# VH-VL binders against q9umr5: the designs that were tried, part 491

Target 1, 268 residues: q9umr5
Amino acid sequence: SYKPVIVVHGLFDSSYSFRHLLEYINETHPGTVVTVLDLFDGRESLRPLWEQVQGFREAVVPIMAKAPQGVHLICYSQGGLVCRALLSVMDDHNVDSFISLSSPQMGQYGDTDYLKWLFPTSMRSNLYRICYSPWGQEFSICNYWHDPHHDDLYLNASSFLALINGERDHPNATVWRKNFLRVGHLVLIGGPDDGVITPWQSSFFGFYDANETVLEMEEQLVYLRDSFGLKTLLARGAIVRCPMAGISHTAWHSNRTLYETCIEPWLS
Below, E stands for the ipSAE of ESMFold2; O stands for the ipSAE of OpenDDE; V2 stands for 0.75 times the mean of E and O plus 0.25 times the DockQ between their complexes.

## First folded at step 24 (VH-VL)

Design kk4 (framework fv_nofazinlimab; at its last look DockQ between E and O 0.73; V2 from the best seeds 0.83)
Fold by OpenDDE, look of step 24:
Structure kk4 (fold): chain C 268 residues (1-268), chain A 122 residues (1-122), chain B 112 residues (1-112)
Amino acid sequence: as target 1 above (268 residues)
Amino acid sequence: QVQLVQSGAEVKKPGSSVKVSCKASGYTFSSYAISWVRQAPGQGLEYLGYIIPIFEAANYNDKFKGRVTITADKSTSTAYMELSSLRSEDTAVYYCARVDFDEYGSYGMDVWGQGTMVTVSS
Amino acid sequence: DVVMTQSPLSLPVTLGQPASISCRSSQSLVWRDSNTYLYWFQQRPGQSPRRLIYKVSDRDSGVPDRFSGSGSGTDFTLKISRVEAEDVGVYYCMQGTHWPRTFGQGTKLEIK
């Protein structure tokens, strides 16, 4: 039988967004128990990410307990960060494949059309004023805002991303790394036509330097220092990168070709 | 001049709801947040919650969770605080205040409205 | 919740004399080992609160230099070098580091 699949949604999403994905899984892997976690939907997805991690943890623990052979995680957009944190804090998870579906794994620093509707009167260059404050950090979007021009503020103020990345020292860094390394495979999915994740390479742990030049995963300090296990995962062949062009952000979970190419192979 | 102007006094019955408005002027509404604080007669200050208009998201004191709703209309630069299931204990002056996100990083309520008296009585 | 404790709660002062108000927090107000978001507010009779001090010791524009804030961690102080008649009112400390935001009980400053 197929291992259970747990789906975690993104910002402003709900379980309804994954109706096509469920159809694809059911068609290609009949009998698979798929659970789309209906937590922190819609505007509630703006809650602090650690709060979300706790909520999702409570939901996944029973599922994992009933699946001793392991489970697969499909985590979309913001959900990918939630899942990475989840795997970091859980010392007894049994995740075989962690599928990060167009997630801003190295953070967000974009002023796309998607962000403009959310922030119509703000520029990305000034968002640090809000996000790197106690007031801003109480919202999920600020928890992974990564301003390359204000690295000091990011490192100090980020309540979430800087911690799970091991970029800021904390007493749980070693344990979180150990826990995260329990994952069988890390499947990174994203693409240049996403239009929301900025830069799109963030889905592959790439990100801007101080000059807004995009550096690849292997050039990132978190990789070089193996702060949360990326270097170790890569070395043992546990990281899969699946870039795909021509897919907008809201279509990653509803594209059949993407599913067959990047998701399905890891649901066995 | 930066100014917050609140709606007028309200008299409400227990169990009803009240919605207070706070119109901002003299600054870019979406660059700041709006906090709501209340003060019962002869008592201290109590923080209800705040909204960051650009996020269209609010955070609430758990003490009032489920009863307080804070919203903002960016087109009119107006914030709203609605309190439901009113009790006599909710009788207070309700204040809105601007949360500063300027380059100085004060992140506090630097400008206050004039207050709105809400009286809850049977 | 973080408890803010002010002392004294009543502060009678002679005109021209100095005044001092203490504020203690139940937890450190240092945020991410950097800034400390402690505020002082003044509320004159019949008026809205007015911010005097932010981040422990920074004065808002228009606030007389006779007002000063100090402290660190969990212990903070507001001082008035020479009390004037216009200083009559209730003073509140507030922490902005932890959620929910919390105020001290208030200190009522009166002229003897």
Scores: ipSAE 0.913, ipTM 0.952, lowest interface PAE 0.5, mean pLDDT 95
Fold by ESMFold2, look of step 24:
Structure kk4 (fold): chain C 268 residues (1-268), chain A 122 residues (1-122), chain B 112 residues (1-112)
Amino acid sequence: as target 1 above (268 residues)
Amino acid sequence: QVQLVQSGAEVKKPGSSVKVSCKASGYTFSSYAISWVRQAPGQGLEYLGYIIPIFEAANYNDKFKGRVTITADKSTSTAYMELSSLRSEDTAVYYCARVDFDEYGSYGMDVWGQGTMVTVSS
Amino acid sequence: DVVMTQSPLSLPVTLGQPASISCRSSQSLVWRDSNTYLYWFQQRPGQSPRRLIYKVSDRDSGVPDRFSGSGSGTDFTLKISRVEAEDVGVYYCMQGTHWPRTFGQGTKLEIK
């Protein structure tokens, strides 16, 4: 029998978006119990990420309790940040594979698709003014906005990303790292043609330095300091990197080749 | 000149809804937030919620139990506040106010509309 | 919700004398960036509120220097060094650090 799969959606998203992914799982792993969580749908996905983490935690507890041998998480886009926080805050999670499907794990520094049509001039260089304020931090986009040119503001103002990355000291850091390290595998999926995640290497824990040069995961301070367990996981062979070109942001969960290559092997 | 101009006074029956407009001028509307605050006659100020138009996203004070909806139309630089299931206790002047995201971190409600009197009477 | 408590609620003052209004919050107003988002507003009779002070002590443009703000953490004060007739109205503190934003009850400044 296959471990249950829990799916967590992204920004402006709902459970219907995953219909093709569900079909692929049913075809290749018949009998798998798949739950696509229908919390914080659509515009509710803009609620603070800690509120979303609390709500998703309450939903996953009974699923994990019924599956003592473990579950898998497939977490798309913003949902991958929710899932990483779940792995840190739950002292009783039993997640085997955490599949991060084009998620901005090191943050976002680019205009979202919903801004392009209504706000034609780029605001990425000025969005920090909104995001690094008490008002902006009450919305999910700002919880992972990461302006490489205002790193001091990011470190001081971020209510979410800087905390789960261990970039800001907090009393739970040791416990969160311990909890995160109980995951069996971390599967990182993304690619250069995503078009939304900026830089796309954020899906692999890469990010810009102050000159907008992408530093890969192994060059990031959070990795080097092992602040939440990335170095430990990589040393165990528990991190799987599965980049794929030619896939736009909305197509990650509806591409069969991606599923077969990057997702299917981890749904034991 | 930065200005917020609100729609005119309204008289409503209990159980109905009201929608107050707030038209902004003199600045880039989508780069700021709009707050909504009310004041019953002779009483203090009560915060209802706010919207950040660039996100098309609003935050609401739960005290209104989901009765308030705040929206924005970027094409007309206008914010709206709709309050449903009106009660006599909702009789108040309703204000919109701008939140400035400047480099000084003021973030306060720096520019206020003139107010809109909403009277709920049976 | 963060409760903002003003004292006094009614403040009769003789023209030319100082006035002091206290505002206390039920939680620290220091936000994670080390700034304190405490505001003071003035509402003259029949008018919209006007921001006087932001971030505890910073005066808004056009606010006379007889108005000053001070305090930290949970305890804040608005002072008027010499009250003038135009200062009649209600003064509100507001916190911007926590959701939802909340106001004090207001302090009605009256001329004796």
Scores: ipSAE 0.823, ipTM 0.919, lowest interface PAE 0.8, mean pLDDT 91
ESMFold2 (binder alone), look of step 24: mean pLDDT 91; pTM 0.929

Design kk5 (framework fv_nofazinlimab; at its last fold request DockQ between E and O 0.81; V2 from the best seeds 0.87)
Fold by ESMFold2, fold request of step 25:
Structure kk5 (fold): chain C 268 residues (1-268), chain A 121 residues (1-121), chain B 112 residues (1-112)
Amino acid sequence: as target 1 above (268 residues)
Amino acid sequence: QVQLVQSGAEVKKPGSSVKVSCKASGYTFSSYAISWVRQAPGQGLEYLGYIIPIFEAANYNDKFKGRVTITADKSTSTAYMELSSLRSEDTAVYYCARVDFEYGSYGMDVWGQGTMVTVSS
Amino acid sequence: DVVMTQSPLSLPVTLGQPASISCRSSQSLVWRDGKTYLYWFQQRPGQSPRRLIYKVSDRDSGVPDRFSGSGSGTDFTLKISRVEAEDVGVYYCMQGTHWPRTFGQGTKLEIK
């Protein structure tokens, strides 16, 4: 039998968005127990990410307990950050494949097409004034906003991303790294035509330097310091990178070719 | 001239709702947030919640959760606070106040004139 | 919620004399950036509140220099070096570090 699959949705999203993914899994892995977590959907996805992590933790504990052989995570967009935090804070997680569908793993710095209807005026160069404040950090968007031109403010103000990346000192950093490293595989999915994740290479732990030049994962300080285990995972052959062009942000979980190429092999 | 101008006083019956408006002028509305604070007669200040209009997202004090809705209309530079299921203890002056992200001073640098809401009979 | 406790609650003062208002918080008000988001507001009779001080000690524009703020951690003080007749009203501290934002009970300043 196949390991259970837990699906975690993204910003302004709901469980209905995953109906095609569920169909694909049913066709290729019949009998697989798939749970799409119906938490923090719609505008509730703007709640602080640590609140979301706590809620999702409570939901996954009984699922993992019923599957001692392990589970898989498929986590979309903002949900990929929630899932990475889960892997760090859970001493007893049994996740085999962590599948990250176009998630802003190194942060977001862009006026996203996905949110253009919400932000009709460009704000990316000024959003740091809101996000790096006590008021702004009470919303999920700001928890992973990463302005490469104000890195000092990011490092000091971030309540979430700088912590789970090990970019700011905290007493749990060693334990979180050990917990994260218990994952079997990290499957990174994304592509240049996403239109929302900015830079799209954030889905592969790439990000801008101060000149807005994208540095790849292996050029990032968090990788070089191995602050949360990326270098160790790569050395084990546990990181799978599966880029695919031609897929917009809302289509990652409804493209059959993507599923067959990037997801299906990891649902043992 | 930066100012917040609120809608006029209201008299309401228990169980009804009230919606107070707060029109901003003299600054870039999307660069700031709007807080809502109330003061019962002879009492101190209570923080209800705030909205960041650029996110179209609000945060609510749990004390009022389920009864308070805060919205904003960026096209008219106006914030709104609606309080439902009114009780006599909701009789208060309701204030809107600006949160300054531009210079980083944040909490309530400019206040509206207040709106008296009376809940009786 | 963070409890903000003011002392005294009533403060009669002779014109021209100094006044001091204490505010204590139930938790540290130091935010993760190392800054402390403690505010002081003045509410004159019949008026809306006016911000005097932000970030413990920073005076807003148009606020007389006789007003000063100090303190750290959980203990804060608003001082008026020479009370004037226009200073009559209620003074509130507020914390902006934690959600929800919370106010002290208020200190009513009145002229003897």
Scores: ipSAE 0.847, ipTM 0.928, lowest interface PAE 0.7, mean pLDDT 92
Fold by OpenDDE, fold request of step 25:
Structure kk5 (fold): chain C 268 residues (1-268), chain A 121 residues (1-121), chain B 112 residues (1-112)
Amino acid sequence: as target 1 above (268 residues)
Amino acid sequence: QVQLVQSGAEVKKPGSSVKVSCKASGYTFSSYAISWVRQAPGQGLEYLGYIIPIFEAANYNDKFKGRVTITADKSTSTAYMELSSLRSEDTAVYYCARVDFEYGSYGMDVWGQGTMVTVSS
Amino acid sequence: DVVMTQSPLSLPVTLGQPASISCRSSQSLVWRDGKTYLYWFQQRPGQSPRRLIYKVSDRDSGVPDRFSGSGSGTDFTLKISRVEAEDVGVYYCMQGTHWPRTFGQGTKLEIK
C-alpha cells in the first residue's frame, strides 16, 4: 500500500484548495490515505508560525504513529515553512518525502500584484519597521519576512525563519539539524511565473543579496555552513529541485502537469 | 497634527455589544498600528489588543476570551473595537492609541480622548 | 503574563523636590533584538494617558528634560528632577516586549 500523505496549506488557504490534488492522488495512487490538515485556515493562518507548528505537530503525530513505514508531506506556500520547522523540532518523525510546494523557504521580500494589498510596493522597503518588532512578529507573514537591506534586523528580530535556518545561534540548532536530516527526500517545487513568492528562487533556497541580486542555494550562508542540513542533504542526493514555468501561485496544487512531473514521482 | 478621535459615550445592557470607533488623522494610517486600552473607574490600564491595518490583522489579549474584535478601515483611516457579551466589569473608559512603526518607538505615542462605556442593567 | 510591579503606589512630593518611581518586571524585558520595550505614561486628572518615555530612556517630543528613564532587564526607574504642579497625576510603566502587553499598577503623584 501507499504511504499516507499529509497536506499542509498556505496563507489564507483551506482544505478546499487541495481538492484537485486529492483527485490526482486518488487517481494515480488509489488507496492512498490523504489527510489535508484543517488547521489555521483563512485569517487564522496569520497566527505566529511557531503556534502553527505546535498545532500541526499535534495533528501529525497520531498519523505518523499509525504509519510506521513513513509518510509523505505536501506543504504549500507558507505551509512549507511550517513543515520544515515541524521536521526540525520532531526528533521522531518518519517523513519519507517532504514536498515543498512553492514555499518561501528562504523568506519573502515581495510586492507582487497578488500581495499588493498586504505589501504595497511603496511599503515593501519599509515593512522591516513593522515586521522586525515585537508587534510585527506576532503575525506569520513577518516571521519569514526577509529584508535583504536590513540583515541585522532580520537576524535579530526574526522569531522563526532565522532560527530554523540556523542563521541566529540558539541552543537547539544542532538538534534541529539532526531532526531535519531524518527526511528521506526534500522536493523543492517552484517557478518564475509564480507571481507571489519573491524572489521565486526562494522556493529553492535562493534569495537576494544586499543588492537584490538573486543568489542560488549553494551560495547561501545557510548552505555553506550547513546550518540546518541543506549541504548534507544535497551531498547524499536527497534534494530534488523541480522548477516549472507557466504556473501561478494559486495553481501549484491544481496543475496536472506539475503534479505528474514534480509530485507524483515521490508518492510511491 | 496627529489626532485620534473616538466615538461618543455608550450605555449598554449586560449581554449586549458595543462598538467604539477611532478615526485617525494627520498621519499615514497604514504606517502605524492602533492599540486599544481600557481603564475602569479608579483603576489602572489594561491592554485589549492591537491591529496592524496594512495586514488587516489584529492580536488580542486572551483575557477577554474572544469577546474583543478589532478592525480597521483603511479607506477612512478608522479603527474599531467591538466588545461583546458585556458585563458590568466592562464599564470603563476605552482608549485607542497609535503604535509607532515609522520611527521605531512603537508603544502608544498618541492617544484618543477615550470613550466611556457604561454597562448597567 | 509579565507582571509589572510599581513602587510606590502613592508618592507625595514637595514642589521642587525630586521624585522617583520604580517599575519591576517579572521577567526580562530585553527582546531578541537586544532592545528593551519599556514605556512610561503620565495620566493627569481627567485626561488621556500621555507617553513620556519609550524604550527605557528615550523622551518623547515635548517632554521636559526633568523627566528621565533608566534601568535594564527587569528593573526600571522614572525620575523627575524637580516636581512641578503640572506633574500631578498617575504614572504607569508598560512592557511591550512580551504578549500580552501589561501595565504597572500606577503611581499616584501628588503634591504635599
Scores: ipSAE 0.938, ipTM 0.968, lowest interface PAE 0.5, mean pLDDT 95
ESMFold2, look of step 24: ipSAE 0.836; ipTM 0.923
ESMFold2 (binder alone), look of step 24: mean pLDDT 91; pTM 0.934
OpenDDE, look of step 24: ipSAE 0.927; ipTM 0.962
ESMFold2, fold request of step 25: ipSAE 0.822, 0.824; ipTM 0.919, 0.919
ESMFold2 (binder alone), fold request of step 25: mean pLDDT 91, 92, 92; pTM 0.937, 0.938, 0.940
OpenDDE, fold request of step 25: ipSAE 0.937, 0.938; ipTM 0.968, 0.969

Design kk6 (framework fv_nofazinlimab; at its last look DockQ between E and O 0.78; V2 from the best seeds 0.85)
Fold by ESMFold2, look of step 24:
Structure kk6 (fold): chain C 268 residues (1-268), chain A 122 residues (1-122), chain B 112 residues (1-112)
Amino acid sequence: as target 1 above (268 residues)
Amino acid sequence: QVQLVQSGAEVKKPGSSVKVSCKASGGTFSSYAISWVRQAPGQGLEYLGYIIPIFEATNYNDKFKGRVTITADKSTSTAYMELSSLRSEDTAVYYCARVDFDEYGSYGMDVWGQGTMVTVSS
Amino acid sequence: DVVMTQSPLSLPVTLGQPASISCRSSQSLVWRDGKTYLYWFQQRPGQSPRRLIYKVSDRDSGVPDRFSGSGSGTDFTLKISRVEAEDVGVYYCMQSTHWPRTFGQGTKLEIK
């Protein structure tokens, strides 16, 4: 039989969005117990990410306890950051595959189609003023806003991303790294036609340098210093990269080819 | 310079709702947060919540048990505060106040509206 | 919620004399960036509140230098070196480091 699967949704999203993914799993892996967590739906997804992590932690603990052989996580968009933090704070998690589905793992910086609908004028160069304040850090978007031109502000103000990346000293860094390294596989999914995640390579732990040139995961300080375990995981053969072109941000969990190529193989 | 002009005084019956407007002039409205604070007659200041219009992101003081709703219309540079299920204890002056995200990192309520008296009586 | 406690609640003062208002918070007001988001507001009779001081000790533009703020962590003070008749009103401390934002109870400054 197949390991249970836990699904964590993203920003402005809900459990209903994953109905097609559930159909795919049922067809290819019949009998798999799939739980789509119905927490922080819609506008509640703007709540601070640590609040979301605590709520999702409470929901996953009993599921993991009932599955001694392990579970899989499928975590979409902002949900991939929630899941990565879960794996860091839980010293007894039993996650085999952590499937990060187009998640802004190194943060977000950009005037995307999503942001342009909210702001008719480009705002990305000024959002740091809001996000790196006590007010902005009370919302999820700002918890992973990563302005490559104000790295000092990011490092000082980030309540979430700089901590789970091990970019700022904190007392839990060693324990969080140890916990995260308990995963069996880290499956990174994303692509150039996403249209929302900026740079899209953030889904693969790539990000901008100060000139907005994308540096790949292996060029990032968090990788080179192995601050939360990426270098160790890669050396262990535990990182799977599955890029796919032609998929927009809202279609990752409803594309059968993406599922069969990037997700299905990891749902043991 | 930024100015905040609020809607006029309201007299309301218990159980009804009130919606107070706060129009900003000057500056870039989407780059601010707008706070709402009230003051019952002869009493101190009480924080209700705020909105960051860029994200349409709101935070509400749990004291009001979900009775407060704050919105913004970026096209008119106007924030709104709606308080529902009004009680006599809600009689107060309601203020809006700007939170500016400047290089000085002040992040306080630096510009205040003139206040809107809301009276709840039968 | 972070409780902000002001002392005294009523402060009668002689014109030209100094005044001092204490504000204590139930938690540290130092935010993760190392800054302290503690404010002082003045509310003159019949008027909206006016910010005097932000970040503990920074005076707003147009605020006389006889107003000064000090303190750290959980203990803060607003001082008026020489009280003028125009200083009559209620003074509030406020913090924005923590959600929800909270005010002190107010200190009513009156001329003896």
Scores: ipSAE 0.842, ipTM 0.927, lowest interface PAE 0.8, mean pLDDT 91
Fold by OpenDDE, look of step 24:
Structure kk6 (fold): chain C 268 residues (1-268), chain A 122 residues (1-122), chain B 112 residues (1-112)
Amino acid sequence: as target 1 above (268 residues)
Amino acid sequence: QVQLVQSGAEVKKPGSSVKVSCKASGGTFSSYAISWVRQAPGQGLEYLGYIIPIFEATNYNDKFKGRVTITADKSTSTAYMELSSLRSEDTAVYYCARVDFDEYGSYGMDVWGQGTMVTVSS
Amino acid sequence: DVVMTQSPLSLPVTLGQPASISCRSSQSLVWRDGKTYLYWFQQRPGQSPRRLIYKVSDRDSGVPDRFSGSGSGTDFTLKISRVEAEDVGVYYCMQSTHWPRTFGQGTKLEIK
């Protein structure tokens, strides 16, 4: 039998967004128990990410307990960060494949048309004033805002991304790394035509330097320092990178070709 | 100079709803948060919640969750506070206040509206 | 919730004399950035609150220098070096470090 699949949605999403994905899984892997977690839907997805992590943890624990052979996680957009944090704080998770589906794993800085009202270009350079405040950090979108021009503010004010990345020292860094490394495979999915994740390489742990030049995962300090286990995972062949062009952000979970190429192989 | 102008006094029956408006002028509405605070007669200040209009993100005091709704219209630079299932205890002056995310990092309510008296009586 | 405790609640003062108001928080108001988001507000009779001090000790523009804020961690003080007639009103401390935002009970300053 196939391992259960747990799906975590993104910003402003609901379980309905994954109806096509469910169809694909049911067709190709009949009998798979797929659970799309209906938590923090819509505007509630703006809640602090740690709050979301706690909520999703409570939901996945019983599912994992009933699946001793392991489970697969498919985590979309903002959900990918939630899942990474989830795997970091859980010392007893049994996740075989963690599929990060177009997630801003290394943070977000800017946006195009889809969420322009959230991250208007004209305001991008000034959003640090909001996001790196007690007020801003009370919302998920600021929890992974990563301003490359205000690194000090990011490191000091970020209540979520800087911590799960191990970029800011904290007493749980070693344990979180150990926990995260329990994952069988980390499948990173994203692409240049996403239009939302900015830069799109963030889905592969790439990100801007101080000059807004995109650096790859292997050039990031979190990798070089192996702060949360990326270097170790890569060394053991546990990281899979699946870039795909021609897919907009809202289509990652509804594209058959993407599913067959990047998702299906890891649902065994 | 930034100003916040609130809607006029309201008299409501128990169980009804009230919606107070707060119009901002003289600044960039999208750069602010709008907080709502109330003050019962002869009492102190109580924080209800706030909205960051640019994100359309709201945070509510749990004491009022389920009854308070804060919204913002960026096109008119107006914030709204709606309180439902009104009780006599909700009788108070309701204030909106601006949180300015400036380069100084004050992050406090530096501009206040004139207040809106809401009276709940049978 | 963070409890803000002011003392005294009533403060009768002679004109020209100094005044001091204490505000204590139930937990530290230092945020992860190292800053302390403690505010003082003045509310004159029949008026809206007015921010006097932000981040413990910074004065808003237009606030006389006879007002000063100090403190750290959980203990804060607002001082008025020479009380004037226009200073009559209720003063509130507020914290913005934690959610929900919370106010002190208020201190009513009156002239003897």
Scores: ipSAE 0.917, ipTM 0.954, lowest interface PAE 0.5, mean pLDDT 95
ESMFold2 (binder alone), look of step 24: mean pLDDT 90; pTM 0.935

